# VH-VL binders against Adapter SH3BGRL (SH3BGRL): the designs that were tried, part 2

Target 1, 113 residues: Adapter SH3BGRL (SH3BGRL), of Homo sapiens (Human) (o75368)
Amino acid sequence: VIRVYIASSSGSTAIKKKQQDVLGFLEANKIGFEEKDIAANEENRKWMRENVPENSRPATGYPLPPQIFNESQYRGDYDAFFEARENNAVYAFLGLTAPPGSKEAEVQAKQQA
Below, E stands for the ipSAE of ESMFold2; O stands for the ipSAE of OpenDDE; V2 stands for 0.75 times the mean of E and O plus 0.25 times the DockQ between their complexes.

## First folded at step 1 (VH-VL)

Design d2 (framework fv_diridavumab)
Fold by ESMFold2-Fast, scan of step 1:
Structure d2 (fold): chain C 113 residues (1-113), chain A 122 residues (1-122), chain B 111 residues (1-111)
Amino acid sequence: as target 1 above (113 residues)
Amino acid sequence: EVQLVESGAEVKKPGSSVKVSCKASGGTFSDYAISWVRQAPGQGPEWMGGIIPIFDTAKYAPKFQGRVTITADDFAGTVYMELSSLRSEDTAMYYCAREGYDFWSGYPMDVWGKGTTVTVSS
Amino acid sequence: QSVLTQPPSVSAAPGQKVTISCSGSSSNIGNNYVSWYQQLPGTAPKLLIYDNNKRPSGIPDRFSGSKSGTSATLGITGLQTGDEANYYCGTWDSSLSAGVVFGGGTKLTVL
């Protein structure tokens, strides 16, 4: 299952927009997911921090939401999600198979040709 | 490196309120937690509360609940602490401090301001 | 009173070793990371140890930390006169609406 670590409260419009973008995509494509709130839940903050790979952590400060996992496997942050979306590769990014007839499956078929 | 600078010393009467500011210089702190810690003469540090500006989340110690308000102005790079209904027992040095390692657990405070004195006397 | 218990004072001679204890409960030290702070007279506290046993950049390895159960220990070896200060442990306490708590402090005198 896809897990998205988010902050339920934030003074950052950028964080709120990024979270909504990720969650909106998952809902629109009927991909099952769990929200993990790090603003109110310390255990969720700790788990997220410990499980974001060292080379994906910022040089300073803490990993910021949204952070995306498939089960316990790290998939990426918003920038990685956005890049995948621009390249029609979101299902691959999430560790999922693109549905037959989808935009992503069509792009993959064109690349094989 | 980031430095934290508190506003100047204050002398207040009992029953009034005081608002102390904490400004970051040499960088930003919006993605770090900022705590307010006070220390009465001859006593140990006492945590009053803290804020995580990027999450717009503030928490207060039970002793100060209802009397303290901590806010942040990310654009100005400033965090504020307002303490109301002042008593003589509120006379102390007030510090702001940054959690530089893990606001996710333990709240270790790696950068401290020099502190500002608040004196409450009739 | 402080939620975390420390001895009020310790003393040792230059070059010796001291340990400072910090005792709490399962809601604080038992389940959370411990930090240690040094406060020289007239100055703000300085972080010595975080995450139970890690040192910030610039802190010499003669300062060490450990945690066992609901207690933590700060160790200082090769004592120097400049180590004379108050030392405080600190952690998160889940039972206090998830707030920061400090020990009462230990005055280290280097004779």
Scores: ipSAE 0.105, ipTM 0.686, lowest interface PAE 4.7, mean pLDDT 84

Design d3 (framework fv_diridavumab)
Fold by ESMFold2-Fast, scan of step 1:
Structure d3 (fold): chain C 113 residues (1-113), chain A 121 residues (1-121), chain B 111 residues (1-111)
Amino acid sequence: as target 1 above (113 residues)
Amino acid sequence: EVQLVESGAEVKKPGSSVKVSCKASGGTFSSYAISWVRQAPGQGPEWMGGIIPIFGTAKYAPKFQGRVTITADDFAGTVYMELSSLRSEDTAMYYCARVSDYYDEGAFDIWGKGTTVTVSS
Amino acid sequence: QSVLTQPPSVSAAPGQKVTISCSGSSSNIGNNYVSWYQQLPGTAPKLLIYDNNKRPSGIPDRFSGSKSGTSATLGITGLQTGDEANYYCGTWDSSLSAYVVFGGGTKLTVL
């Protein structure tokens, strides 16, 4: 299952927009997911920070939401998600199979051909 | 912009408790983390704990666990900090301060003016 | 003692540049974002820098922050008499009971 770590009380418009962009994509494409709120739950915050790989952290400091996992497998942050969208590779990014007729399925078919 | 209004100065005896309040003015604080930070004379700030009112989650610094209780009253728009078993070392200015998750590495963007608590025997 | 170490004082003349250091450990500065605060006499602290090097609206660009390893620095250029204040660094400590820690403060005197 796709898990998205978010901060419900973020004062940053940039973080809020990034969270809404990720969640909106998942909802629009009928992809099941669970929200993990780090603002209200210290264990969610701790788990997220411990499980984002060191090489995926900011130059110095803790990772900021949104952070995306498939089960316990780290998939990426907003920048990684956005790059995947631009490349029509979001399903692969999430560790999922692209549905038939999607832009990603078409791109994958052309690359395999 | 929202401002944080703290209750008035307190003078307390050793062994007693003090309860200070922090009220959001010009808006609500429900979705923001509100922390309590104290500063003893001539010392740096010391974080005591914080709460996110809409979620009811309170967290305390290890030094204050067992002596401090932070609560929120959403209807009153107020966050409280109660410190028990007061000692002279608790004499300090007590601030409430707002934290957003954007600044969740301990950054406080809005501060109350502070409440002086004096513990004298 | 404070968890984060700052020099107790620094002084310089108007127009000069000053840097204030803040040193910690891997459990705090080494793993978390650093913030900086200015406290004028008789006032509450004011946020100057967050996320290591970002400024809130209204903070002039002569204030800057940086972080390397377990240390952070606050830089102030073009010093003005109104900069005379105490300066504090702050960050999270990443122990299992995560909490906020501050430096002991640096008093800046503009002579």
Scores: ipSAE 0.012, ipTM 0.566, lowest interface PAE 8.9, mean pLDDT 82

Design d4 (framework fv_diridavumab; at its last look DockQ between E and O 0.79; V2 from the best seeds 0.00; counts 0 for: pae E 5.7 > 2)
Fold by ESMFold2-Fast, scan of step 1:
Structure d4 (fold): chain C 113 residues (1-113), chain A 119 residues (1-119), chain B 111 residues (1-111)
Amino acid sequence: as target 1 above (113 residues)
Amino acid sequence: EVQLVESGAEVKKPGSSVKVSCKASGGTFSSYAISWVRQAPGQGPEWMGGIIPILGIAKYAPKFQGRVTITADDFAGTVYMELSSLRSEDTAMYYCARDEYWGSGMDVWGKGTTVTVSS
Amino acid sequence: QSVLTQPPSVSAAPGQKVTISCSGSSSNIGNNYVSWYQQLPGTAPKLLIYDNNKRPSGIPDRFSGSKSGTSATLGITGLQTGDEANYYCGTWDSSLSAGVVFGGGTKLTVL
């Protein structure tokens, strides 16, 4: 299961837009996911912070949502998600098999040829 | 190189309120947790509450809930703590401190603001 | 009383090693990172250790931290007179009284 850590109370338009981009993609592609709200739930805040790898944390300050996991496996932040989208590699990025007929499956098939 | 600059000492009457400010110099608060920690003479530190401005959340210790309010002006780089219904036992040094996440490590501290409550 | 239990005092001679314990429960130390602070008289606390065992820039390696179960330990080697201070552990408490909690403090005397 894909888990997306978000902050529902953030006033940052940048964070809100990034959260909506990730969640909107998952919804549009019928990918099951759970939202983990770090604003209201301190266990979610702590878990996210502890499980974002050190090389993916900012040099200073709190790691910012959205942060994406498949079960307990860290997949990336918004920038990593955005790069995966540009490369038609989102299913691989999420640790999922691209469904037959998807654009990513088509790209992967051509890469293997 | 980031420093936290606290407002000056306060002398207050019982029943009044005090508002202390904490300004970031050489950096910003936005993506950090900022805590308020007080220390009465001869006692250890006591956490009052904190704020994470970019996430829009504040949390208060149960002992102070209902009489403490913590706010932030993240563009001005200032965090405020207001304590109401003051009593003599509120006489203490009040510190603001920066943490990446509450409780894991407060790496930058203000020099403290003395608040004296007396009649 | 303090949520986290520390010995009220410890003492050792210059050049020796000392350890300061901090005991809690599963809702605090057992499930959360531990930090350690040094406080000299008249000054704000200074962070010595964060994330159980990491040192901030500028803290010498003679200060170390560890955590096992619901307890944490601060180790100081090569004691110097300038190490005389109060030492506090701190963590997050995830119980219904959630918040940052500190130990009662340990006064280190170098004699």
Scores: ipSAE 0.303, ipTM 0.737, lowest interface PAE 2.5, mean pLDDT 86
Fold by ESMFold2, look of step 2:
Structure d4 (fold): chain C 113 residues (1-113), chain A 119 residues (1-119), chain B 111 residues (1-111)
Amino acid sequence: as target 1 above (113 residues)
Amino acid sequence: EVQLVESGAEVKKPGSSVKVSCKASGGTFSSYAISWVRQAPGQGPEWMGGIIPILGIAKYAPKFQGRVTITADDFAGTVYMELSSLRSEDTAMYYCARDEYWGSGMDVWGKGTTVTVSS
Amino acid sequence: QSVLTQPPSVSAAPGQKVTISCSGSSSNIGNNYVSWYQQLPGTAPKLLIYDNNKRPSGIPDRFSGSKSGTSATLGITGLQTGDEANYYCGTWDSSLSAGVVFGGGTKLTVL
């Protein structure tokens, strides 16, 4: 299961847009996921900080949402998701198999030929 | 190089409220936890609560839950702490401090400001 | 009583070493990062160690931190008279009514 850590209380328009972009993409593509809200849930906040790899954290401050996991395996932040989407590689980024007939499956088939 | 400066010292009457500001300059502020820590004379530090301004996440020590409100103004680079229903026991030095993660390392401290509660 | 227990005082001669312990529980030191602070009289605390064992820029390597189980230790070698201060450990406590907690403090005297 794909788990997306978000902050429902964020006042940052940039963070809100990034979260909506990730969640909206997953919903539109019928990719199953769970939201993990770090705003009032201290266990989610602690877990996210402890499980985002050190080399993927900002030089200062907390890792910022959205943060994307497959089960407990870290997949990336918004920038990594955005790059994967631009390259038609979101399923691979999430550690999932692209559905037959999807853009990603077609791109992968062309790359293998 | 981040610097934190608390607002000036205050003398308050019991039962009133005080609102102390903490202004940041010279670096990253909003993505850190900004904590309020007080220290009564002869005592060790006591965490009151804090906020991660960009996330809008505030947390309060149980002892102060219901009496303390911590807010942030990202544009002003300022965090506020309001303590209500003041008692003489609230007389202390009040610090703001920047922390990467709750309790893992408060790397920048203000110089502190005194709040004195007396009749 | 303080959630984190530190010895009230320690002392040693210049040039020697000292360790300061900080004892807690699984809800704090056991599962969370530990920090250490130096406080000279009349000043704000200063961070010496963060994330259990890391030193901020400008802190000499004669200051060290470690953690084992539910206990943390600050080590200071090559003691100088300027090291006379109060030292506090700090961490997150995840038990009911979670929050940041500090030790009661240890006064270091350099003879």
Scores: ipSAE 0.088, ipTM 0.686, lowest interface PAE 5.7, mean pLDDT 86
Fold by OpenDDE, look of step 2:
Structure d4 (fold): chain C 113 residues (1-113), chain A 119 residues (1-119), chain B 111 residues (1-111)
Amino acid sequence: as target 1 above (113 residues)
Amino acid sequence: EVQLVESGAEVKKPGSSVKVSCKASGGTFSSYAISWVRQAPGQGPEWMGGIIPILGIAKYAPKFQGRVTITADDFAGTVYMELSSLRSEDTAMYYCARDEYWGSGMDVWGKGTTVTVSS
Amino acid sequence: QSVLTQPPSVSAAPGQKVTISCSGSSSNIGNNYVSWYQQLPGTAPKLLIYDNNKRPSGIPDRFSGSKSGTSATLGITGLQTGDEANYYCGTWDSSLSAGVVFGGGTKLTVL
């Protein structure tokens, strides 16, 4: 299952928007996910920090939400999500199989032809 | 090089409040946590609490819960610590420090602000 | 009184090696990264070690850290007069009273 680490009480409008973009996408596409609140749960916060790969962490500071995992596998941050969305590759980004008839599936089929 | 610049020394009466500021030189605090750590004369450091400015998430040590308020203006690159109901035991050097994550390692420290509480 | 326990003092001659222990519990050192700080008289603490055994830039390799179980150790080799200071361990405590905790400190005297 997809796990999205978010801060429910973030004071950053930008972060709130990014979180909503990710969650909204998952909901709209009926992709099952778990929301992990790092603001309300210190264990979630610690887990996110420890499991975001070192090479994927910002040069300075704490990794910012949203952070996206497939089970225990790190998938990326908002920027990575955004890039994937722009390229119609979100299912690949999430480590999921694109459903038949989706734009992503069509693109993949064409590339394999 | 990032530096933390704290406000000046304070002399306060018991029962009053003190508000200390911590400003990052050259910009914002980015995604770091900013902690407040105080040290009474001859004692070791004591964590009071902290905030991740960009997230607006603050955490307090139980000892100071309800008596300390930590706020941030990330745009101004400033974090504040207000301690109320001051007691003589609150006399200490108050440091702000940058931490990547809570307790992982505070790598940048302010020079400290002396707060003296006396009648 | 401190959550983490350190020896109050250690001493050695220049050039020698010293170790400073830091004892905690499963909720702090056992489950979290340990950091070490040096504090010279009249100055703010300085980070020496983070994530149990990593050195920040500018910290010489004479300083080392290790952790085993619920205890951590700071090692200082080639002791110099300038190393005379107070040393503190620190970590996160994941108990119900979660927060950053420090040791009581160790005064290092260079003989």
Scores: ipSAE 0.029, ipTM 0.721, lowest interface PAE 3.4, mean pLDDT 91
ESMFold2 (binder alone), look of step 2: mean pLDDT 91; pTM 0.933

Design d5 (framework fv_diridavumab)
Fold by ESMFold2-Fast, scan of step 1:
Structure d5 (fold): chain C 113 residues (1-113), chain A 124 residues (1-124), chain B 111 residues (1-111)
Amino acid sequence: as target 1 above (113 residues)
Amino acid sequence: EVQLVESGAEVKKPGSSVKVSCKASGGTFSSYAISWVRQAPGQGPEWMGGIIPIFGTAKYAPKFQGRVTITADDFAGTVYMELSSLRSEDTAMYYCARGPSYYDILTGYEMDVWGKGTTVTVSS
Amino acid sequence: QSVLTQPPSVSAAPGQKVTISCSGSSSNIGNNYVSWYQQLPGTAPKLLIYDNNKRPSGIPDRFSGSKSGTSATLGITGLQTGDEANYYCGTWDSSLSAGVVFGGGTKLTVL
């Protein structure tokens, strides 16, 4: 299950738009996910901070939402998601098998050969 | 490098409200929390609450819950504290300070940058 | 009333050592990092110690901190007249205050 850490009450319009972009993609493609709100929930904030890998943390400050996990495996932030989307590799990015008949499934099948 | 600057001194009547601002200079608030701490004459500091400007997440001390509102603007460059139903015991120096980290509880609860403070006097 | 308990005052001569205690409970000091602040007359508090025993850049090693159980201690060695100030401990309280709490303060007099 895909887990997306978001801030429900962000003062940043950029963060709000990035969150909407990620969640909108998952909904449009019928990918099951759970939202984890870090704005109101201290446990979610702590878990996210502890589980974003050190080499994926900013040099200054804290990791910013959205942050994406598959179960407990870190997948990336918005920039990583956007890059995967540009490369038609979002299912691989999320740690999922692409739907049969998709262009991404075609590429995955060729890599196995 | 970053400095915090509070708005100017205020003189208010009992029962009114006061709104104080805190601006970052020489840097930005970024993902850091900004706290409001007051200190009455001859007393120790008292934490009122804080906000993480980029998240819009505010937390208030129980004593001030329902009477204080802490907000941030869209650019995360200014934080506000509004205190309502003013009483004489609200006469104090009001500081904004960077921290604690509400986002990252592993980095501790320190406030490392403080403004010079602004005086709020509630006159009868 | 302050949540954390400090002695109201301490005093010593120049060159001496003092310790200032800060006592709390498991919901604050016992489970969370402690900070110490110095406040000279007419100034804002200044961070002296964070994460129980760490010094910010520019704080001399004469200042030290420690934590044991539900109590914390600020140590000052080689006392100087410029150290005369109020000292406050601070931490997070998850149950009593649901936020930052401070000690009542200790006035250090250098005689």
Scores: ipSAE 0.014, ipTM 0.606, lowest interface PAE 6.7, mean pLDDT 83

Design d6 (framework fv_diridavumab)
Fold by ESMFold2-Fast, scan of step 1:
Structure d6 (fold): chain C 113 residues (1-113), chain A 117 residues (1-117), chain B 111 residues (1-111)
Amino acid sequence: as target 1 above (113 residues)
Amino acid sequence: EVQLVESGAEVKKPGSSVKVSCKASGGTFSSYTISWVRQAPGQGPEWMGGIIPIFGTAKYAPKFQGRVTITADDFAGTVYMELSSLRSEDTAMYYCAREYSDYFDYWGKGTTVTVSS
Amino acid sequence: QSVLTQPPSVSAAPGQKVTISCSGSSSNIGNNYVSWYQQLPGTAPKLLIYDNNKRPSGIPDRFSGSKSGTSATLGITGLQTGDEANYYCGTWDSSLSAYVVFGGGTKLTVL
């Protein structure tokens, strides 16, 4: 299942907008997901910090939401999501099979061959 | 209830650095931006930068980038602002303030920093 | 010079009403919410208005805010001597390096 680590309360308009972008895409495409709130839940916060790979962490501080996982596998942050969306590769990015008839489904099927 | 308690007044020489602290209480603001805003005598407020304690990532106003460092000790509930290469023009009241989206809803009482030779 | 322009001073008698203007551009006031702060002598600024026209708990309704285009206005009715203070507008600048900007301030004298 897709898990999106978010902060329900944040002083950052940029973070809120990025979270809305990710969640809105998932909802619009009927992709099932769970929200994991790191602002109110310390266990979620610690888990996210421990499981975001070192090379995806900022030089200072901690990883910023949204952070995206498929089960326990790290998929990426907002920038990775945005790039995947620009390249019509969001389903691959999420570790999912693209809908039948889409350009991404055709590319994904060819790569699996 | 949100309270911001700032460290005491500082008198510094030109070329030195100053580090001001802001101790915060209330779990709801650890995910909010804690900003530093200064006010020189007879002037309006000037935003220097801010940090979200829960993330530890700071953002700085262009004017102060390179001279200011904002850090957070989330465990201790304290935010710090260090300003280096001090000049007499840095003489001001330095406030920490909680920022929610695009406004400041709670302010510390301010720390006076005087830079003189 | 400040990014947001306010008149340096305004004055009125007790019981009267006053308005304080704040002028900016499309990158700040035009695209973002405006807040207002009251600073009494010797004190830290206090939030008076947020999101253009909303009041925090404890702020009386004689204080009001509005925004039109690239300008905002703070209105104060039923002036009291305790309203003597500096008033500052504030907003985000939505240019590439978003940051907080304030007005230069308006000193309100209640005569």
Scores: ipSAE 0.075, ipTM 0.649, lowest interface PAE 4.2, mean pLDDT 85

Design d7 (framework fv_diridavumab)
Fold by ESMFold2-Fast, scan of step 1:
Formats: sequence, C-alpha cells, structure tokens
Structure d7 (fold): chain C 113 residues (1-113), chain A 120 residues (1-120), chain B 111 residues (1-111)
Amino acid sequence: as target 1 above (113 residues)
Amino acid sequence: EVQLVESGAEVKKPGSSVKVSCKASGGTFSSYAISWVRQAPGQGPEWMGGIIPIFGTAKYAPKFQGRVTITADDFAGTVYMELSSLRSEDTAMYYCARGRYSYGLHFDYWGKGTTVTVSS
Amino acid sequence: QSVLTQPPSVSAAPGQKVTISCSGSSSNIGNNYVSWYQQLPGTAPKLLIYDNNKRPSGIPDRFSGSKSGTSATLGITGLQTGDEANYYCGTWDSSLSAGVVFGGGTKLTVL
C-alpha cells in the first residue's frame, strides 16, 4: 500500500500544494493509499525521519513533506514524483505495475524494447 | 509579547447567532493556527474548531459542523468565530488559543475568555 | 463520557507527590503528542507540559509528563498550596472525529 507522509498544517503554501498534487493524482487514478500526518502524529514523524534515506535528505535539516513510500520502501519526495510524471513513469516510481493499455505501460514497453 | 485579545461579553436570545473575535498581536500570525475552545460552567474544555490564517482553511469538530464558522482577517490579525442557532446549553466561556503548525496538539497562548450567555 | 479519561479528583498534603492519569486509545494518545493544562479558579487554562514531557519556559521542574501506550501521566512533586487547580490532558484524535480532544479534568486539592 502507498503511504504519503504529509503535514496537515506547515505554514507553507508550497508544501500544501505539493501534498494536494500527490494525493489528487493517487485518488484520480484509483491508487489505494494511506495518509500519514506528521504535524499531529509523533509516531508518523519519527518513522518518516528514520526511514527517508540519507542521500534523499536536504543539505540541512530533516526531509519535508510530502514523502512517498510503498509499504516500507522509500519511493521519493515531491520533486521525484513530479519528474516521474514528466517521464510517464509514475507507476514504476511508486513500485506498481502500470495498467495494461495505459499510456505509461505503452511508453515503458517502448523504452525497454 | 504574544497576546490574544477577545471581544467583550455577549447576551443573546435562543435561535440567534453570536460572533466573537480574537485579535492576535506579537509573533508571526501566519506561523500558527487559532482555535476556539469553550468551557461550560462546571465542565471541561471542548474544542470547536480552528483556522490556519495563511491558507484560510478551517476545521470543525463534528458536534459543531453546520453551526460554527471560523474566519480570519489576516490584514487585521483577527480571527472570528460565529455560532448560530444558539441554545441555552451554548452558555459558556469561549477562549481563542494558539496552536503552532497544528490546530491544537498543544495551545501555548490563550485569550482570557469571552462569556456568552443564552437566555430567554 | 469524555474521549480521554481522568480521575475526577486527587488530593495530597504539601510536600508530597501526586500523579494524574489520562487514558485514551490508539487513535489519540497512542499516536499523538500529549499536552497538560493547569486551570486556576477564574483563569484561562495554562500550558504545563507539551510533546508528552516538555516544559514551557517558567514551568518548574517539579512538573513532569510521560506517555506509555494509550495512557499519559502528569507528575507533581513537592506539592504546594498554589498547585490547587483543575488539570486537563489534551491531544489530537486521528479517527473520523479528527480534531483536538481533552480529558474531563482532575481537581487537585492540597490538604
């Protein structure tokens, strides 16, 4: 299951828009997910910070929401998600198989052929 | 110095509405949420809802959804709470309280409270 | 019946230690930070403890907090007459009734 770590209140319009973009994409494409709020939930914040890889951390501080996982496997942050959309590779980014007949499945078949 | 200054006491008739204000000064208005918490005589605090002023997003406790509206005027540094369809059981002290980066995981500053009395 | 359960009263003599419990569920205390508030007669609540066990500036170290599973505890050592007040726990509830929830309160009487 896809897990998205978000902050329900962060003081940042940019973070809120990024969160809504990710969640909106998952909902529109019928991809099941769980929302994990780090602003209100100490356990969610602790888990996220312990499980985002070192090389995915910003130069200073802890990683900012949204952070995306498939089960316990780290998939990426908003920038990684956005890049995956540009490359028609969101299902692969999430660790999922693109639906047969989808644009992504078609593109990925061509890239590997 | 951070201060939350609430509007004055109100006496209202059943079925009317009341709108109370909370003016925030000191600190960064946009870095926190302002919540409304009421306390009826002899009872504990009850969260009604809150707003994050920079987003304009409000969240309400289920018990008050449909009767409460919380709004913010960022220019004036003021948050408002309007409660409609007043009943005698709405007689209480109404507090505004500041939550940092959340609606109220903890409230670090409180207003002094505004008394609202609903009587026929 | 409140969402968070506290004993209605507790009492002790000056200099003694008291503990006040707060019980909830996995959707509130089990997964979220707990705060504690002191309310002296005729005043607004005052933050005593936040993030389970941290004290704001000006709160003496004889006040402490802890959390274990779905329960939280407020500890007061070296009890003083000025501690006589109502004490409330608070947290976030992550269920479909998502929002801030408070305990019913505990009246501390200093004998």
Scores: ipSAE 0.000, ipTM 0.541, lowest interface PAE 14.9, mean pLDDT 81

Design d8 (framework fv_diridavumab)
Fold by ESMFold2-Fast, scan of step 1:
Structure d8 (fold): chain C 113 residues (1-113), chain A 121 residues (1-121), chain B 111 residues (1-111)
Amino acid sequence: as target 1 above (113 residues)
Amino acid sequence: EVQLVESGAEVKKPGSSVKVSCKASGGTFRSYAISWVRQAPGQGPEWMGGIIPIFGTAKYAPKFQGRVTITADDFAGTVYMELSSLRSEDTAMYYCARHKYYGSGSPFDYWGKGTTVTVSS
Amino acid sequence: QSVLTQPPSVSAAPGQKVTISCSGSSSNIGNNYVSWYQQLPGTAPKLLIYDNNKRPSGIPDRFSGSKSGTSATLGITGLQTGDEANYYCGTWDSSLSAGVVFGGGTKLTVL
């Protein structure tokens, strides 16, 4: 299960747009996911902070949403998602198998051969 | 299980190019990249670049940008590194090494034994 | 000119403890995991520590790592003659065009 940590009350237009970009991709591709709201839920905020790897944490503050996990495995932030999308590697980025017939499935099949 | 096997030693003249290979076995490369790291005699390791087969992209260290090319033959499971315009300073041991590339949080966990490249007149 | 700074050499007697430092900046050690590599003469580097303080299978607990701010340290206790080697720190540099960076290396001599 893909989990996306978001902030529903973010005053940042950039953050809201990034969150919708991630969630919209998952919805359009029928990938199941759970939203974890950190704005109103302290447990979600604490879990996210503790489970985002050290090399992905900013020097100040806490990691900014969206943050993406597959179960408890950290997958990345918006920049990592955007890079994966630009390279047609979002399913691999999420730890999933790409759908048959996709460009990404072609690449994954070659990797297994 | 995982092995990285480099091609044999090379002796080249200044101004020529060299292409060395690294055959990888026992891995799928879904979340792994292969980098080239060189080490001149008496010096520390120096990262030259790496390739991410799943993305089809290569990245090069600024020092080598423009004269190094890293490619992969997915079917053969082989990664190549071609270095052009050779100088005496390119005399070194050349290693291929495996790491995870995405997220930048992965060490080089497997190394080849290294290939010597000597540039001499 | 290595991007990460290490002392060129350290020496200690068998059974003693030694620490090797590695200094960088916020774009490398400050924001990324640090690895340590051991290189015995005539061999390829071997991964000794990853994710700042974790040991691969087969690495004894005499070897430890830590990171604070923009610096990392490798600790070796109970020194043995077989520990004589060059030690290198390594990490990712998050600046746009740098990639993987290594320290210049520290030669450990067990006296």
Scores: ipSAE 0.005, ipTM 0.550, lowest interface PAE 14.5, mean pLDDT 81

